# VH-VL binders against q9umr5: the designs that were tried, part 40

Target 1, 268 residues: q9umr5
Amino acid sequence: SYKPVIVVHGLFDSSYSFRHLLEYINETHPGTVVTVLDLFDGRESLRPLWEQVQGFREAVVPIMAKAPQGVHLICYSQGGLVCRALLSVMDDHNVDSFISLSSPQMGQYGDTDYLKWLFPTSMRSNLYRICYSPWGQEFSICNYWHDPHHDDLYLNASSFLALINGERDHPNATVWRKNFLRVGHLVLIGGPDDGVITPWQSSFFGFYDANETVLEMEEQLVYLRDSFGLKTLLARGAIVRCPMAGISHTAWHSNRTLYETCIEPWLS
Short names: E, the ipSAE of ESMFold2; O, the ipSAE of OpenDDE; V2, 0.75 times the mean of E and O plus 0.25 times the DockQ between their complexes.

## First folded at step 1 (VH-VL)

Design n1b (framework fv_nofazinlimab)
Fold by ESMFold2-Fast, scan of step 1:
Structure n1b (fold): chain C 268 residues (1-268), chain A 123 residues (1-123), chain B 112 residues (1-112)
Amino acid sequence: as target 1 above (268 residues)
Amino acid sequence: QVQLVQSGAEVKKPGSSVKVSCKASGGTFSSYAISWVRQAPGQGLEYLGYIIPIFGTANYNEKFKGRVTITADKSTSTAYMELSSLRSEDTAVYYCARGDYYGSGSYQPFDYWGQGTMVTVSS
Amino acid sequence: DVVMTQSPLSLPVTLGQPASISCRSSQSLVYSDGNTYLNWFQQRPGQSPRRLIYKVSNRDSGVPDRFSGSGSGTDFTLKISRVEAEDVGVYYCMQGTHWPYTFGQGTKLEIK
């Protein structure tokens, strides 16, 4: 009776992180078939995002084929970018709700205590030297590094995010847009107390301009040009924005109030 | 299988430098920092610093800044700890250990250790 | 630097009896992600340290269930419910919340 749910994890994460989410779904929608994909766990989450998209695509195809009424995606953090690309590259996806849990949809630019452990000798202003090199683009985290002070380098060097967002031209852009637009609902979740995703508004397609002033989705060229269908989805009434304060990055998949408010209504 | 294998014991004169190696296996270089910890004979453990091989970034305990340099060679999956201007007080067993796994709060420091390298500083 | 204070420093225990080691930090060890990065290590004579417990209470694979960790904030305890001869060694607490990482001075467990 309920549509199956496919869960895609984040950076340095695994299927085990979703134990509480599975409990919540079982309580509110008993009998739901939930598949947490255990691909690219832990260290493997650093592999290039296009490689991850290919692997997750192979895993989701049989699940979608078994569910002619459709499926839901719940995609956490970096996993939200994987799901964005899946929806674009799959001509035959049957995703109803795409639920994006605190994912850097417009990219990442910020030094937090968490990120400083990964880049202890580099200021955020210098990470472009690592990430926009050929070597750096072999790592997932650099595939969505978006330095607003070096937007020219981001547009030229980003092998993933700039392409799926339509910020740089690609031969498949028209097909990717058509495929993405088949999604039933795009549910965007995030909040100011996340502490990792910088700016947090990236989870809602907002991002820094060259002066580090956050411009919201409707002010982005990506939206205004309707590069992959955001403007069309919004006009259709298919975009849901669910910001919530007080939730840290590792708590999005284990907070009951968030689940009941932002996730549960979109699981049919 | 995760394993950290260190270079052999060294005897050094005061004022010289020592460079200890730590060869890692089992994917350590992909997702983990490599940390260095020392232990003087009969004493406790003291943290020196770490390197994150995937980014080439290293950080040091302020007590050792200017004397310690930690590097990594990704092609051989080997980390190095070089300590300069050696003094008798630097006599210790030097350990490499698998450091931070820093993904969404999944921090698991020092779950695997090298066998240790005895560095003796004597005139 | 965060100071880690262990007590007792010397712990003579009769075989089969329980043992308890305390560790106190000069600052809260709760990190910004809500986790507490307090670890316990065992070092047997002539061997590398071995991690027993991570994040206060989680046992490492292969660690006997007679070892348990507890505590919060600044006060932590390692308990051995039933001391075995193989438990002889020095036990260290360690914090990974604040830079630089710091260790307690060590507790030497001896069979009396």
Scores: ipSAE 0.006, ipTM 0.466, lowest interface PAE 9.9, mean pLDDT 88
Fold by OpenDDE, second read of step 2:
Structure n1b (fold): chain C 268 residues (1-268), chain A 123 residues (1-123), chain B 112 residues (1-112)
Amino acid sequence: as target 1 above (268 residues)
Amino acid sequence: QVQLVQSGAEVKKPGSSVKVSCKASGGTFSSYAISWVRQAPGQGLEYLGYIIPIFGTANYNEKFKGRVTITADKSTSTAYMELSSLRSEDTAVYYCARGDYYGSGSYQPFDYWGQGTMVTVSS
Amino acid sequence: DVVMTQSPLSLPVTLGQPASISCRSSQSLVYSDGNTYLNWFQQRPGQSPRRLIYKVSNRDSGVPDRFSGSGSGTDFTLKISRVEAEDVGVYYCMQGTHWPYTFGQGTKLEIK
């Protein structure tokens, strides 16, 4: 039998967004138990990511317990960060494939139409004033806002991304790394035509330097220092990178070709 | 219960500015957005824009070509709508309304409304 | 901007009879998240507008069940199963999918 699949949605998503994905999985892997976690939907997805991590943890624990052979995670957009954090804090998870579906794994530094309704008069360059403020980190989006021009503020104010990345020292860094390394495969999916994740390479742990030059995963300090296990995972062949062009952000979970190429191979 | 109380009626000359206030009570202010809508006498409704007080960011209907400024004071739970370069066609009842964040990238307003503020522009 | 077209603009109705208002959008109101952000408002004489329906068919709290919303894509309908005297007023549809948000012209419901 196929391992259960747990799906974690992104910002303002609902289970309805994943109806095609469920169809694809059912068609190609009959009998797979797929659970789309209906937590923190809509406006609630703006809540602090650590709160979301706790909620999702409570939901996945019983699922994992019933699946001693392991489970697969498909985590979309913001959900990908939630899942990475989840795997970091859980010392007993049994995740085989962690599929990060167009997630800002290395953070977000973009002012796209998707976010303009929330920050209509704010430019990308000014969001640090909000996100790194005393109250900014109460919003999920700010939890992974990564301003390359204000690295000091990011490192000091980021209450989520900087911590799960091991960029800021904290007492749980070693344990979180150990826990995260329990994953069988890390499948990174994203592409240049996403239009929301900025830079799109963030889905592959690439990101801007101080000059807004995009550096690859292997050039990142978190990789070089193996702060949360990326270098180790890569070394043992556990990282899969699956870039695909021609897919917009809201279509990653509904594209058949993408599913067959980047998702399906890892659901066995 | 949630209430939005707006400032009183205004009479203005063409070319001047008007600033209408909307004070929220009975609920959280910063967690919601405040929209502004106007209605000319005997006419329909027209959307002006909204502000998300907690962020201090506003989005405007570009039809007004920068004449509208929406602000909010979190400390007093009050939103403001200022309309400059007033014209006779700006004569209308102006409403504030509370809204929530729903949909991927979309604000959904209008679960609660103010009583309206009549603004008359006449020479 | 998205144009919302209501019909009829004037709706005389006999007490106790049903009423129906149509609203058509110039483009699909289905958002990328799969939701359709179409609202209906009621404005009684001398009062502020009141939201009756959100997301096509969901009634706000306190809205009588004689009001119902339906539709999809670009075509939407507000129905009143049995018109009462208190239903007199102007009804507006509104789209909240595309910026800027826009209203229909309004439908004036009157008692014959």
Scores: ipSAE 0.029, ipTM 0.572, lowest interface PAE 5.1, mean pLDDT 92

Design n1d (framework fv_nofazinlimab)
Fold by ESMFold2-Fast, scan of step 1:
Formats: C-alpha cells, structure tokens, sequence
Structure n1d (fold): chain C 268 residues (1-268), chain A 124 residues (1-124), chain B 112 residues (1-112)
C-alpha cells in the first residue's frame, strides 16, 4: 500500500492543474490516495501566506491522522512555501517526502513579465516600496519578495519568509526547527528555464547577494547557522536536489520525464 | 450574464474634470483588470490605461499621465476613470472593458467584455 | 509606440463573397512567453467593440467559424470566408505585447 499524497497548489492555481500529475501517480503507484487541496484557489491564493498556512493545516490534520505510516507532500511554486511553514508549525506531522516543485525557497527578485502585469509601473528595483509596506504584506507574493539591495527592509518587513527561514528572530524558532527536522526527505526541484522563479536557484535555497551574484545554499547564512535545519538535513542525507533544464514554470506538474526522474522515486 | 454598466453622458467645460463609472458583475472585479479606451466621433480607438482592482495597481498611457486617474471600489464592484484639464479634443465615447490576465503567462491584454460607452462632450 | 497599420481602410464586398483585412506592426509582437498578443475587434454601427480573435488565431466563444485569423511576427490577416449583412462595421487590429497598447486605424466593411 502506498502512502497518501497531499498536493498544495501555487499562485492563481487550482486542482485542475494537477490532472497529469495524478495520471502519472496512478500509472506508477496504482491505489495511491491523492488529495489535491482546494483551498485558496485562484484569487484567494493572494491572501497572506500565514492565513493560507492556517487553512491548509486544518485540511491536512485528518489526512495525516488516517495515515499512521506517513504521507507525502507535493507542493508547487508558492505552495512550497506554504508547506515549509506547515512542517514547522505542526508538532505532530508525519510527512515522509516533502517534494518542493519549483518554489522560491529563498524568495523572489526579478524583472519578470508576469510581475510587470501586476506591478506595471515598478521595476524590480522599486517593488520593495510596495511589498515592504503593511499594505503589501497583505498579498502572498510580497510575503516572499526578497530584494537583495534592501535586505534590511526585507528582514524587518517580511511577515513570512524572513521568519520561516530564520533570517529574523522569532520566539518559536527552536520549536519550528525541531518540527521541520521530522521530515523524511526534502526533494528540491527546479531549473534554469522556469522563466518565473528568479533567480531559479531560489528553488534550491540559492539566492542573490548585494551584487546580484547567486550564492548557493551552502553559502547562505540560514544554512551555515542551521537556522531551521538545512545543514542537519543535508548531513543526514535527507536533501535531494533534482534540477532539470527545458521546463517552464507551468510545466513542472505535467512533464512525464520530470515526474519519473524527480518525483516518482520519492513516493513510497 | 457578465456585464459592465457605465454612467451616463456628460457635458463639461474646458479646464474641468470628468469622472466616469463602470459597474462590474459576474465576478469580473475580483478576477480581471479593467481597461479604459476612448473613441472620438468618427475616429479610431485609443487606449488610456487599466487598473487591476485586486492589487489596486493602475497603469496609464504616457499621453494621458498627469491628467488621468483610474480607481476601483471593491465594495460596489465599480471602477472609475477621471480625466482632468479637459480640452475640446477630449470629446469622445469612453469605454471600460474587462481584461483577462494569466499571472504566469504574462498575458497583458484581453477586453472580451465591454461597457456600453459614455459620451463625454467638452464644449464651452 | 508600436504602430499598427491596416489595409484596406475601406472594404466594399459583395454579400456571400470572402473578405480579408491586413494588419502590420512596426515591430515583432512575440511576447517573452512565446505568445503573440494580436487581437481583432469588430464594431457595428452604434455599438461597443466586440473581440473576435485573440492571440492571432483563437476565436472568442460565440464568434462564427467564418471568421479566422492568421499571421506571425509583424504581418497578420483577418479573413471572413462568406460575408453576411450583419458583418457591416469597422474592424480593428490591436497589439497587447508592447506598452502602450495600440490599435490599427480601422477598416470599414460595407456590403455592395
């Protein structure tokens, strides 16, 4: 019997986006119970990430309770950040594989055509003025906006990412780290042709320094300080990195080769 | 049935301002941008700007920057276009239209549903 | 600004015959996502514009299959396979790739 799979979608998304993923799982692991959570769909995906975490938490509790052998999480794009927080706030989760599918784990900073649609008069250099305001922090996308030229503002104003990454102190940090470390495997997926996640290495805990040079996970302070357990997980052999070229942001959940290479091996 | 209903015709003096409303139905306000386009009598179409109500963000054609302001009121599902320092050449039918956006694809234009138009006449 | 040039500006056509309208852009309309945001609108006398075609060749729901769009890069065409009386009006191409969005000058379709 295979462990149940819980799927958490991304920005402006819904369960329909995962129809191919469900077909792949059914083909390779027939009988797997897959639950795609229909919470914060479409417009509601813009709600503050902490609000989304609370709602998804309530939905996953009964699923985890019914699966004493554990569950797997597949969390796409923004959903990967929701799952990061879920694993930290739940003192009783039984997640085996956490599969993060092209999620901006260290944040987002890019002059992207997608964000130009939402913030048409703002260059990436100016978006910090909107996102690091109280109004901006009411939108999920601003919760993980990470301007490397205004790191002081990011650390002070980010109500979500800076806290969950341990980049700003929080009273619950020690408990959150202990809870997160209960995960069996952290499977990181992403690639250079994503076109949305900027820098794409954010999906692997890499990010820009103040000169916009990408520093990989092992050079990040959050890793070096082991703020939420990345160094401990890597030493345990629990981090899997699966980069793949040629895949655009909306194709990660519908590419068969990606599924077979990066996802299928972690669904027991 | 999805509809955009605009306010009635206006006659304004040069140098004054006009504010045209556009009331949306059918879930338009939470899922779409609202574009504003004008058409002088017997002439073609000219794009003024848009607003994405969910974000409160507006963008304006440079030709009208400083004179045009587009706003949205979520409680009444109504978008507004205000044009100041009116001139005789601003005489036109002003249309609102809903514009689809796909966040990830960057689709920046739609205008699949249009309001009925509001005639603004600038005359002394 | 991207200039959109339509031809012809006036198009008299015999009922039941085919008609075509050309639209040329001053620069490529391919967006960074690989899509081409070229739209066609119809405006019947006294009415608001109505979108017929989006992304070069996709018909809006409710638009008759006698309307078709084609083209790539900078050259685009709207075709009507069999013109009907209700097709009288002005047709506009429009680009949504480059800000500010711009329209062609319009083509007036009239039945002979």
Amino acid sequence: as target 1 above (268 residues)
Amino acid sequence: QVQLVQSGAEVKKPGSSVKVSCKASGGTFSSYAISWVRQAPGQGLEYLGYIIPIFGTANYNEKFKGRVTITADKSTSTAYMELSSLRSEDTAVYYCARSEYDFWSGYSYGMDVWGQGTMVTVSS
Amino acid sequence: DVVMTQSPLSLPVTLGQPASISCRSSQSLVYSDGNTYLNWFQQRPGQSPRRLIYKVSNRDSGVPDRFSGSGSGTDFTLKISRVEAEDVGVYYCMQGTHWPYTFGQGTKLEIK
Scores: ipSAE 0.012, ipTM 0.537, lowest interface PAE 8.5, mean pLDDT 89
Fold by OpenDDE, second read of step 2:
Structure n1d (fold): chain C 268 residues (1-268), chain A 124 residues (1-124), chain B 112 residues (1-112)
Amino acid sequence: as target 1 above (268 residues)
Amino acid sequence: QVQLVQSGAEVKKPGSSVKVSCKASGGTFSSYAISWVRQAPGQGLEYLGYIIPIFGTANYNEKFKGRVTITADKSTSTAYMELSSLRSEDTAVYYCARSEYDFWSGYSYGMDVWGQGTMVTVSS
Amino acid sequence: DVVMTQSPLSLPVTLGQPASISCRSSQSLVYSDGNTYLNWFQQRPGQSPRRLIYKVSNRDSGVPDRFSGSGSGTDFTLKISRVEAEDVGVYYCMQGTHWPYTFGQGTKLEIK
């Protein structure tokens, strides 16, 4: 039998967005128990990410307990960060494949429609003033805002991304790394035509340097220092990178070709 | 208790400029927007614009055709409204008000705390 | 600009009796997030305006429960269940949905 699949949605999203994915899984892997976690939907997805992590943790623990052979996670957009955090804080998770579906794994620094909607009077270059404030960190988007021009503020004020990345020292960094390394495979999915994740390479742990040049995962300090286990995962062949062009952000979970190429192979 | 204290009354000549200050105390200045509203004698309220001190950016009512400049000093928790090329019809009480900035909608929509007002008289 | 039209403009009321003020907007005040950013302000003689209601029906702290706001879309109402002497003043509706934000003409509430 196939391992259960747990799906975590993204920002301003709901379980309805994954109706096609469910269909694909049912067709190709009949009998798979798929659970789309309908928590923090819509505007509630703006709540602090750690709050979301706790909520999702409570939901996944029973599912994992009933699946001793392991489970797969499919986590979309913001959900990918939630899932990574889940895997970091859970010392007893049994996740085989962690599928990060167009997630800003290394953060966000883009003037997208999402940001303009929330901050219509702000520019990308000024958002740090809000996001790295105490009250700014009460919003999920700010929890993974990564301003390459204000790295000091990011490192000191980011209450989420900087911590799960191990970029800021904290007492749980070693344990979180150990927990995260329990994952069987890390499947990273994204693409250049996403239009929301900025830079799109963030889905592959790439990101801007101080000159807004995109560096690859292997050039990132978090990789070089193996702060949360990326280097170790890569070394043991546990990281799968599946880039795909021609897919917009809102289509990652509903594209059949993408499913067959990047998702299905890891649902065993 | 949050309070907004504005500068004193002004008497100005036509063509000159006036700058009114609004100092916030008893709260978090940077977490809110500061709105400016005026009221001519015996008339209603008119919205001039607002500033989000954290951003340092202001939004203006285009009716004033660039005559209004709103600024803020976070270090002193003070907002300023400057009106240039003054006219007799600019005679009014000018109010500052604290406005919520709703991150769910992206708008500053309310004014829950008001200053005491500053009378600006423009006369020859 | 969105035009806010209040009625009546003058409202003489007997003490203890109810009062109702209407505010109509030239276009819907429903924002894309589902909220309606309609506010009511009270301005007593010689004082600064005071917000009574925000988002159509929410009372600010310290506002007596005799004040209530209702409405949707383009039609809004402020009600005072029993008018008191301290309620004398001018009441304004304001929309905060469309830039620039705009006020109604004001309704002057007086005691008969």
Scores: ipSAE 0.007, ipTM 0.505, lowest interface PAE 9.7, mean pLDDT 91

Design n1e (framework fv_nofazinlimab; at its last look DockQ between E and O 0.02; V2 from the best seeds 0.00; counts 0 for: pae E 6.7 > 2, placed apart)
Fold by OpenDDE, second read of step 2:
Structure n1e (fold): chain C 268 residues (1-268), chain A 123 residues (1-123), chain B 112 residues (1-112)
Amino acid sequence: as target 1 above (268 residues)
Amino acid sequence: QVQLVQSGAEVKKPGSSVKVSCKASGGTFSSYAISWVRQAPGQGLEYLGYIIPIFGTANYNEKFKGRVTITADKSTSTAYMELSSLRSEDTAVYYCARVSYGDYRSPEAFDIWGQGTMVTVSS
Amino acid sequence: DVVMTQSPLSLPVTLGQPASISCRSSQSLVYSDGNTYLNWFQQRPGQSPRRLIYKVSNRDSGVPDRFSGSGSGTDFTLKISRVEAEDVGVYYCMQGTHWPYTFGQGTKLEIK
């Protein structure tokens, strides 16, 4: 039998968004128990990510307990960060494949139409004023805002991304790294035509330097220092990168070709 | 300079709702969060919640169990606090206060306060 | 929720004499960024609260230097070196580290 699949949605999302994905899984892997976690839907997805991590943890623990052979995670957009944190704080998770589906794994620094409706009076260059404050950090979007021009503020004020990345020292860094390394495979999915994740390479742990030049995963300090295990995972062949062009952000979970190419192979 | 001006005193019956306004002037409304704090007669201060207008959503003290709704109208630079299912213990002066956005080196939360709005809940 | 405990609750002081108010939190107020978000407020009779101190020891603009804040972790103190008549009122500590943010009970400073 196939291992259970747990799906975690993204910002302003719900379980309904994954109806096609469920169909694809059912068709190609009949009998698979798929659970789309219906937590923090809609505007509730703006709750602090640590709060979300706790909520999702409570939901996945029973599922994992009933699946001693392991489970797969499919985590979309913001959900990918939630899942990464989840795997970092759980010392007993049994996740085989962690599929990060167009997630801003290295953070967000975008001023896209998607964000403009949320921040109609703001500019990308000024969001640091909001996000790198205790007040802003009470909102999920700020928890992974990564301003390359204000790295000092990011490193010191980010209450989520900087911590799970091990970019700021904290007493749980070693343990979180150990826990995260329990994952069987890390499947990173994203693409240049996403239009929301900015830069799109963030889905592959690439990100801007101070000049807004995109550097790859292997050039990132978190990789070079192996602060949360990326270097180790790569070395043991546990990281899969699956870039795909021609897919918009809201279509990653509904594209059959993407599913067959980047998701299905890791659901066995 | 920035000022916060609140709506006038309210007298309400138990079970009803009250909506207090807080209008900001002299600054950029979207550059600040607005917090709401109340103080019962002769008592201390209690934090209700706050809104970041640019986000269009608020953070609430769960103690109020969903009875509090904080909103903001950017076009009028006005924040609102609505408290429903009013009880006698909700009788208090309600304050709005400005929270300036900024880095961790210079937080300016609660640097400006409204004059307060007395809400009396009585049968 | 974090409980803030002030002492004393009543503080009668002679003009020109020093005053000290203690504030204890039920847990550490050190935030993830390493800062401690502990504030002190003054509320004069019939007025709105006014922030005096932020992040334990930083005075707001216009606050006389006779006011000072200190402390770390869970123990904090507000001191007034020489109490003046205008200092009469209630003083509150507030933590801004853990949501929901919470206040102390208040300390009523009066002139003897």
Scores: ipSAE 0.498, ipTM 0.796, lowest interface PAE 1.5, mean pLDDT 93
Fold by ESMFold2, look of step 3:
Structure n1e (fold): chain C 268 residues (1-268), chain A 123 residues (1-123), chain B 112 residues (1-112)
Amino acid sequence: as target 1 above (268 residues)
Amino acid sequence: QVQLVQSGAEVKKPGSSVKVSCKASGGTFSSYAISWVRQAPGQGLEYLGYIIPIFGTANYNEKFKGRVTITADKSTSTAYMELSSLRSEDTAVYYCARVSYGDYRSPEAFDIWGQGTMVTVSS
Amino acid sequence: DVVMTQSPLSLPVTLGQPASISCRSSQSLVYSDGNTYLNWFQQRPGQSPRRLIYKVSNRDSGVPDRFSGSGSGTDFTLKISRVEAEDVGVYYCMQGTHWPYTFGQGTKLEIK
């Protein structure tokens, strides 16, 4: 009756983090098969995002094959970028709802505690020197680092985000866009009190301009050019925006009101 | 809870090197920062550097960068600190330290310490 | 390097009375993420150091509530509301905001 749900975790995370979300689904949608993928846990979540995409692809294929009516994805934080790449690279995906739970979809430009211990001599203003290097691109954090003051370096060096956004020419752009557009709904969740995703509007495909003024999704070049299908999805009515204030980054998957408002309606 | 067990005391001559080991037991090793701190007899504490074993590289206090090497062996859950070109001023107890659990992302958040390794440099 | 200055360096205290140790940094310890990485350690005679307080005011598990930390920016204080015999030792503040991490010179607490 209910489509299976696949959960993809974020940076420095594990399947245990989603125990409350699993409880909510079981209470409201009894009988739903929920699989929380237990790959790239903890510090393994720092592996290059393309490596993670490949591993998660291998894990989701048998689940999707057993559910010809479709599946839902709930993808948290960094996991939302993994899932978006999955939707692009898989010509055989059958995802109905892609639920992006406070994910840095347009990238990250914020000082966080994990940047402190990973790159102790750096701050957001100078991290581009590390991240936009071949060595830096071996870390998942740098795969979606998006310095609005060094856009030329971002466009040249990004091995992940600039490609899945269609911001750099690549031979798969047409196929990836076609694959991504097969999703039924894109549900974007995030909020101003997140405290980690910077700017928090990245969860809604918003991002900084060169003056650190946030431009919303419809003002982004990737939307205007429809580089990977955002404009097409919005025109279909397939994009759902569900902002919620008062939720910190680690609380998105353990807030009952958020679940009932933003997630539950899409778990058909 | 993780426990840190260090190698035994060493007596070294000036100009030689010493390698102190720090074996972690009872927990995850590769993802946690191992910090090294020393204390000369009757003196305060001095931070040397740290390693996060899964990255295989270390960050050093610049004061020691040319003489200190910090490494880790994930297969044995052991971190190492090697100090070269030893001199009398290097006589100290050398500690390894890390967080027990929880905030594993913080090399400065060490709450558990090894027992210390006395290194004496004399001719 | 950030210099951490403790005062007093020697602190004789009557059993059961309060004690207060000051720690001042040469730079603000507020990191760009909004956290202040200021820790307090206790080292009893002949033992490895033990962390008491992290991030200015958070007590570690098993640390008695008579220990408290406070402060902001560059000025920090460790207080012991009622000193007990087991509190004898050397107390260090440490900053973890600026690389390389640095300790204060220590405050030796003694019972009169």
Scores: ipSAE 0.037, ipTM 0.578, lowest interface PAE 6.7, mean pLDDT 89
Fold by ESMFold2-Fast, scan of step 1:
Structure n1e (fold): chain C 268 residues (1-268), chain A 123 residues (1-123), chain B 112 residues (1-112)
Amino acid sequence: as target 1 above (268 residues)
Amino acid sequence: QVQLVQSGAEVKKPGSSVKVSCKASGGTFSSYAISWVRQAPGQGLEYLGYIIPIFGTANYNEKFKGRVTITADKSTSTAYMELSSLRSEDTAVYYCARVSYGDYRSPEAFDIWGQGTMVTVSS
Amino acid sequence: DVVMTQSPLSLPVTLGQPASISCRSSQSLVYSDGNTYLNWFQQRPGQSPRRLIYKVSNRDSGVPDRFSGSGSGTDFTLKISRVEAEDVGVYYCMQGTHWPYTFGQGTKLEIK
């Protein structure tokens, strides 16, 4: 039968957001055991990402242990960064497909529709003052805030994203890379009409340079240095890129065409 | 200059709760964090927690987690600290203080303090 | 939690003489950005604390030149080159590098 699927939600989100995704999986892969993790819901999604990684790790260990043939991860938005770290810190994960559903894999730099509730005034140019401090790094959003005009501050102050991307050295980097490379497939999904993830190419490991020109994955130092295994995965044929236009940030988990095109093929 | 003005002294019974306010004047309320620190009579300073108003949420010292709640009302530029299940050892002056984010070269606590609010817990 | 240890706890000083207060942390206070978030506060009787020094050695606005901070890693010093009567009070070191933020136990400066 089908491998179990574990779903990790995003910022200010909960398991309820995935009801349509669960319907699609049940229709195309009946009998699949799907677990949507109900941790760090709502405002708790603002807790530091390393704290969230620890909590989700404790929840996924028994699920993976019961599935010797492997599991699939579907990780939405901020949840995709949690799953990136899970795959690196777990010495014994058995993840086949890691499906990253519009996640800011190289970080976030921009005023977004989703964040305007949290930031009622534009804070894009000034958020680095808050985020790149010990105070700011206790909040998940700041853990992946990546200001291209203050890249030196991002590299030195980021307690999460700069470390898991191998942009700053860490004693565990070699082990994290080996663990991440155990993944069967890295499925990257995103698109230009998302409206929240900025730049949208962050979902595909692209990001702004100092002039706010987007450089794609293959031009990033993390790829060129193979810091956590992207170049190796691409060479293995293990990276799948599935961009789709016309989908807003909150619709990725409820669009049937997106599911059939980008998700369904990877749920063995 | 930013000024922090706190609510007046409170006398509370054991087991009750207290809510202290800290009103900011001058500057942009959302451009800084508000911390809460207490000092028991004749004792040192103890950190309770802080709120970053633009994130709408707070971080608490584990020692007080479950009893302390820090909130902010941006429309009135006021931060609040509520402490529940009061005990006699909670008798202290409670201070609010800001963390300024105006210059990334000085992102730290506590350049401006409120005047303090005496909370007495007595049967 | 990071423990901040001050010495001495009581510091009687003659007017015009120098005074030094030591502060030790149980862990390095160097943040990943290269900054050391070590602050010094003065509390005069009946008043709120006032920040004197931030990031080890930077004097706050309005703080006299006779106050200076120094140190690195885990060992820090606040020095007053020439004690004045208005310096009477309790001095606290504080670290802002590791959550939760913690204070030293305080040093009471008294005129003898």
Scores: ipSAE 0.450, ipTM 0.761, lowest interface PAE 2.8, mean pLDDT 89
ESMFold2 (binder alone), look of step 3: mean pLDDT 91; pTM 0.936
OpenDDE, look of step 3: ipSAE 0.491; ipTM 0.790

